# Ledger of designs, part 31: VHH binders against q9vxt7

Target 1, 187 residues: q9vxt7
Amino acid sequence: MPRPVLLIHGGAGDISDSRIAGKFAGIKQALRSAWGLLSPDNGSGGGSALDAVEAAVRSMELDENFNAGYGSCLNTSGQVELEASLMEGRDLRAGCITLLRDVMHPITVARRLMEKQRHTFLGGAAAQELALATGSERLQPGALVTEGARLTLKEFEDQVAQGKDPFFARTELTDDKPVPKTDPSGE
Key: E = the ipSAE of ESMFold2; O = the ipSAE of OpenDDE; V2 = 0.75 times the mean of E and O plus 0.25 times the DockQ between their complexes.

## First folded at step 27 (VHH)

Design v04 (framework vhh_8k46_1; at its last look DockQ between E and O 0.01; V2 from the best seeds 0.00; counts 0 for: pae E 17.0 > 2, placed apart)
Fold by OpenDDE, look of step 27:
Structure v04 (fold): chain B 187 residues (1-187), chain A 123 residues (1-123)
Amino acid sequence: as target 1 above (187 residues)
Amino acid sequence: AVQLQASGGGFVQPGGSLRLSCAASGFTFSDYYMGWFRQAPGKEREFVSAISWSGESTYYADSVKGRFTISRDNSKNTVYLQMNSLRAEDTATYYCAADYGWSFSGSTQYDYWGQGTQVTVSS
């Protein structure tokens, strides 16, 4: 069996130097999580490519160093609206979730959608229904909102109020809150 | 093989109550919306109620709203229809059905159908 190739990208944007180290650490953790499933050299290498990809993204969804999952960028109402998509190339399958709320791992929900093979894209209430029906737990409202995300939104609002072009607004700021290492929902 | 086994039908006086059950097997129950339909003699089959995968969303025909309650127990692969304040016009054969898609539209196009259970409301 050919050796698998795993590539992870942690996002792009106007990122401050202070956040770079955390992002690299987060990417490494995601890679470790995924590679542990793929590696033929260890006894745990029995996972699929989908398992590995999901594991990597789940890791990043927990990490505030990324602006998805926990620490997601907020909408103008100060709320987290989660998105995730998963694609499988062998059978040309896809699962996409949008406007999901208060769920720790939208990537898992996306996978569940893909595996159901009924719809390729669900949003809002439908996505929420799928998440809960398939085992995801609803977090407390605001559980995914970080102080960094709140400050980012505030900065955006202030800049708009000053008449500045929002095109250049930052999407990430530093936060002093601890980064969760486990899924608080128990999922 | 897919099976939907309905039970709980019978004779009841107007104003009475019945609770229908439908036990499912042969498919992944939690992947389907579950619905109840009914057909009276000489009439077309009509939508009665449906419930989403987790039970978070429920839907009712206007004629049964406030009187009927649909629920499900995914651990038991069973959907229920609590029928209160029964009327003569509720007399029909009731059918349990499963829909892999969205049933909130009231569509009669379900993937699986069970055998009917007779409900007769009469003095």
Scores: ipSAE 0.087, ipTM 0.570, lowest interface PAE 2.1, mean pLDDT 88
Fold by ESMFold2, look of step 27:
Structure v04 (fold): chain B 187 residues (1-187), chain A 123 residues (1-123)
Amino acid sequence: as target 1 above (187 residues)
Amino acid sequence: AVQLQASGGGFVQPGGSLRLSCAASGFTFSDYYMGWFRQAPGKEREFVSAISWSGESTYYADSVKGRFTISRDNSKNTVYLQMNSLRAEDTATYYCAADYGWSFSGSTQYDYWGQGTQVTVSS
């Protein structure tokens, strides 16, 4: 059996110097959350690559340092719209979720879609019902919104009001604007 | 409790060699990346070398590449640093460190640190 490898990518975007340490710490935490599921020495036997990938992504969905789950970039209505997808290479199974709201771990819902239903891609009310019917907790509206995300949206709106082209809009604030730290909801 | 016990330091002439070892306990050694760092008086702690949990990947600061060799023995819970062609600028306290994930840069990213062993390169 090939030696397992776990690689985590935190996403693309403009990263200010003040956020670098937090993003590296978040990647390390995601690795820590997942690696034991692949290691026999920790007594965690039986873990699969899917289990490890899900655990790593769940860690990042809780971490405001990433544009996933808690602390996600907001749509123009000031709301968090959740997306997640995953694919298993053995049989090329996939699960894709879009327009999910008020659920902490969209990656888990995507896995449930892949493993339990024929649909590959599900969104909106149907995705919401799948999440709740398979055990996801409904969070209070706005629980995934952070002050940093709200300020980023305000900056975008100010640029549009000034007639500027925000084509390469920043998804997080820079060192020249303070960002309060907040805890993830209920997890 | 986690312990990292570094040893093997001492006095050596320029051009000489030393072998450092770091014995680990209190955690599953084979799940951890191991690293060596050093700090001279009045200087910031700097990265020297790191090795992946299996030993398949090794990393070196430019200042030591070709002179130092990191290795590990997971059956003995020990990481080593073979230091050849030592120079006066290698004089420092050498610390071993363990990290659950993978990181070879920035001392703030390692989970556990040893107390260090002194290396002095002097004529």
Scores: ipSAE 0.000, ipTM 0.133, lowest interface PAE 17.0, mean pLDDT 80
ESMFold2 (binder alone), look of step 27: mean pLDDT 79; pTM 0.789

Design v05 (framework vhh_8k46_1; at its last look DockQ between E and O 0.01; V2 from the best seeds 0.00; counts 0 for: pae E 15.1 > 2, placed apart)
Fold by ESMFold2, look of step 27:
Structure v05 (fold): chain B 187 residues (1-187), chain A 125 residues (1-125)
Amino acid sequence: as target 1 above (187 residues)
Amino acid sequence: AVQLQASGGGFVQPGGSLRLSCAASGFRFSDYYMGWFRQAPGKEREFVSAISWSGDSTYYADSVKGRFTISRDNSKNTVYLQMNSLRAEDTATYYCAADYGFSGYVTESTQYDYWGQGTQVTVSS
């Protein structure tokens, strides 16, 4: 009987030494929140693995140390635009969400999309309607924005104004201290 | 072919209870949201309740919240509507429907792919 395995990758890119401890703590928290959900013997259509993956990503979406949910990078208007995707290997079902706003857990919306199986990819107003109609809470505007994300956007804008290529700039400032957060929705 | 057969309707006095059943065949039931709609004579069909494929999410019209309970049994390909504290305004033909997709609009009758023929519920003293 195969043993379950859970692996979490926290993202690519340059990170400062001051942020490494926060990212490791966040990965460990995501593992802890998800590990107990795995069941090698229940036989249901991948639900245990889906539950564990969703739980791990929801933990990271609450954690400002990751570019997911709370503390995501901002668009040029200073707003968080959310995306997430989910895929299961048994039947190759998938759900992909983009251009979602003011929802704490886009990964859960991606799972809801996958459950209906009509479309694989949904964005914008349709994704927003799916999120709200299926139980996601609409957060206050700006609830997902952090000061660290604002400072990162300002650095990007300053480099563009100086004629530099901003795609070599860091996505995170070195002086920011990550802090753990809780899910404000109570989910 | 696809069939949705609703049953369990009848005559009840106000305050009574009924349990509707809808047996499905001809499609993979566990992939569909199931809904209940109702239509009184001379009125438009209106949303009553819906339930996700696994049963994890349930939806109710404001007029029935706290009185009606939707459930499903995927092993029997059946959705149920437990109706308690029935009122005269609940008198209608009740239809079950199946929605295959991600519409997010589970309350909109135009989103549902398959429809049953309905079962009559009459609440009168």
Scores: ipSAE 0.000, ipTM 0.123, lowest interface PAE 15.1, mean pLDDT 79
Fold by OpenDDE, look of step 27:
Structure v05 (fold): chain B 187 residues (1-187), chain A 125 residues (1-125)
Amino acid sequence: as target 1 above (187 residues)
Amino acid sequence: AVQLQASGGGFVQPGGSLRLSCAASGFRFSDYYMGWFRQAPGKEREFVSAISWSGDSTYYADSVKGRFTISRDNSKNTVYLQMNSLRAEDTATYYCAADYGFSGYVTESTQYDYWGQGTQVTVSS
């Protein structure tokens, strides 16, 4: 049996140095979560590729070091609108969720759509109904909003008020975390 | 259960050599970077060396470059640290550590997921 390959990307953008350490830690956790399911030699293996991918994204959705799920970027109204998509290549299936609110793991909802529904893409009320009908918990309003996200929005608003081009606004603020040590090799 | 068992420490005179070994079990060894750290009495734990999955990349603290060599045998689930030209300042408890499959900062102890018990290295005339 060929060894599986797992590739995870933690996002791109104007990321401050203070956030790098957390993102590395977070991406490792995502990898660990996924690989634990994917690799039978890791003690808890036996899961499918989909299980592994979902686990990785769920891990990231919980981690405020990433601006998705908990800690998502806010809309102009200060609200979290969640998106997630999942695709499997064997049968060329996909599930996509957009404008989901107050749910911890939109990736799971996306998977449910892919596996159990006829639609490929659901948004807003329809996505919300799917989420709740299939077992997702509705969180308290604002539960996914972090202070960092709030401050990021505030910075955006301030920049717009100053007449700056919002196209270049940051999507993540700096945290009070130390600058991580670097590997000179870059590897 | 995950285990990292280090061995090979001991007493040596300045200029001498030691070879540390760390035998790993309980995890997929080849999916981890392996590293060595050391802590001297009254000092903070510091990075010594690390090696990538296949051994293609090795990393060393400036203080040990040219003297220490890290290697691994994935068929034996073991990482080694060949220490040559030992100095008094190399005296420390040496720890083996494992970093799961992804690391941009091999010198950062917080990046390592598993740690073994220390083995004492004493360099003294």
Scores: ipSAE 0.009, ipTM 0.265, lowest interface PAE 9.5, mean pLDDT 87
ESMFold2 (binder alone), look of step 27: mean pLDDT 82; pTM 0.822

Design v06 (framework vhh_8k46_1; at its last look DockQ between E and O 0.02; V2 from the best seeds 0.00; counts 0 for: pae E 14.3 > 2, placed apart)
Fold by OpenDDE, look of step 27:
Structure v06 (fold): chain B 187 residues (1-187), chain A 125 residues (1-125)
Amino acid sequence: as target 1 above (187 residues)
Amino acid sequence: AVQLQASGGGFVQPGGSLRLSCAASGFKFSDYYMGWFRQAPGKEREFVSAISWSGESTYYADSVKGRFTISRDNSKNTVYLQMNSLRAEDTATYYCAADYGYSGYVTESTQYDYWGQGTQVTVSS
């Protein structure tokens, strides 16, 4: 069987130099997570492309070096509103979640929508109900808010107060956490 | 098939030591964080320790810090838990687990993808 190809992108934007190392480490971990399932040479391999993609995104959702999941950008009220989408090309299916709150892995919820529901796109209360009804844990309010995200919002607010164009505001600031460790032998 | 086989449990007196081992197979061991959890009778499963890919980073529950040491040998696909100065409250079934995700939440059991069978540790005089 043909060797699978895995491509991961960690996002784009005005990223400070201090965050680059963490993002590289995070992407590598996401690749490891996905490849662990996907690789045909791995004893646990042979997983579906969907499993691999979900694994990669779940990894990233846990990593505050990315501004999704844990460490998501905040709305103007200082709250995390989660989004995730998943697509598969074989049967042209998709699942999309928006305005989900206090759930660690919105990508999983998106997959559940794609595979088990009749809707393609759910938001807000409906997405929340799906998440909880299908086994997601409701986190404590604010559990996904990081100091970096808070500082990012504060900077945004300050810039707006100064009359600056918010279009150019940064969406990520460092919270001075250490860069995740990597295993060079696994590269 | 994925397997995590734990060993090294047993009976020990307070103040004693045990070394748990968990042999992994069926997955690329070095791509995963490895963790130890434990569950005492009537209690919830709780985080004990975790270790990063190469072992450069280690994590411990407050209750075991300074007493337990986690390590791994990627050439042997094995993770270890050296338990010193054991206490009665350390009595539990210990589980080895593997996490392919990034360890933003290494203490969360739900983040671990593979689990081994438990090995019983009993600390009693």
Scores: ipSAE 0.006, ipTM 0.235, lowest interface PAE 11.9, mean pLDDT 87
Fold by ESMFold2, look of step 27:
Structure v06 (fold): chain B 187 residues (1-187), chain A 125 residues (1-125)
Amino acid sequence: as target 1 above (187 residues)
Amino acid sequence: AVQLQASGGGFVQPGGSLRLSCAASGFKFSDYYMGWFRQAPGKEREFVSAISWSGESTYYADSVKGRFTISRDNSKNTVYLQMNSLRAEDTATYYCAADYGYSGYVTESTQYDYWGQGTQVTVSS
């Protein structure tokens, strides 16, 4: 196999010092989830780079420390709207998903869109249908919302009320406060 | 070569049932939406039903909704149409078709890439 390299970036923006340990642990977990798919010592023939990228992003989508899936930032109505995209270099295929709701792994939906090759970009109700057609469960509304994300939205709204530039307002809590964890299983 | 082999047609009395099957070969079945269309003599081919890749989304023409059920078995590369409560107006040649990828236009016959030869369904007393 060629010499593999895997690089994971946890997102742009200001990250408070109190959040670095959680994000670093989350990046390490994403690497562990993906690296074995590239290893030549696997004995089973390994996996593709695409499989490794999907696995890494799925790990981050479950991790509330990242702005992806569970615990991602909220729109001004307090709701999670999901996006994901991917591209592979061999044939330059791509899949892009936007305006998806209540699905745990938007990256997997984006991969399935890429593999169908009829569309590169899909959103809204069509993206929701693709998610269900590829085996994604419709989560209970609000299952991806965390207390941390709600507090971050409140802080953003407070800064706007004070006349601050919304583009540069913080998108995450500045402190590592204990917040109730939520389970996307719902009731 | 791509083939769609429809079967299960025949003669049935009004109120009866038939199950159509369409066996596919020559393409990756799990990547295709599957559809059923029908055409009576002298009429345009019309949409009957369609089913998504996994079978989780199903679509029906209003005229068959509640009476027909589409299903698929990806391990057997086969799509089915269970037709119950058959009526005289259901008499037609039924065609299965395959549409590559998700098109969003499952009722439009021009979007389907592959077509079967059809199987005759005749509902008569």
Scores: ipSAE 0.000, ipTM 0.143, lowest interface PAE 14.3, mean pLDDT 80
ESMFold2 (binder alone), look of step 27: mean pLDDT 83; pTM 0.831

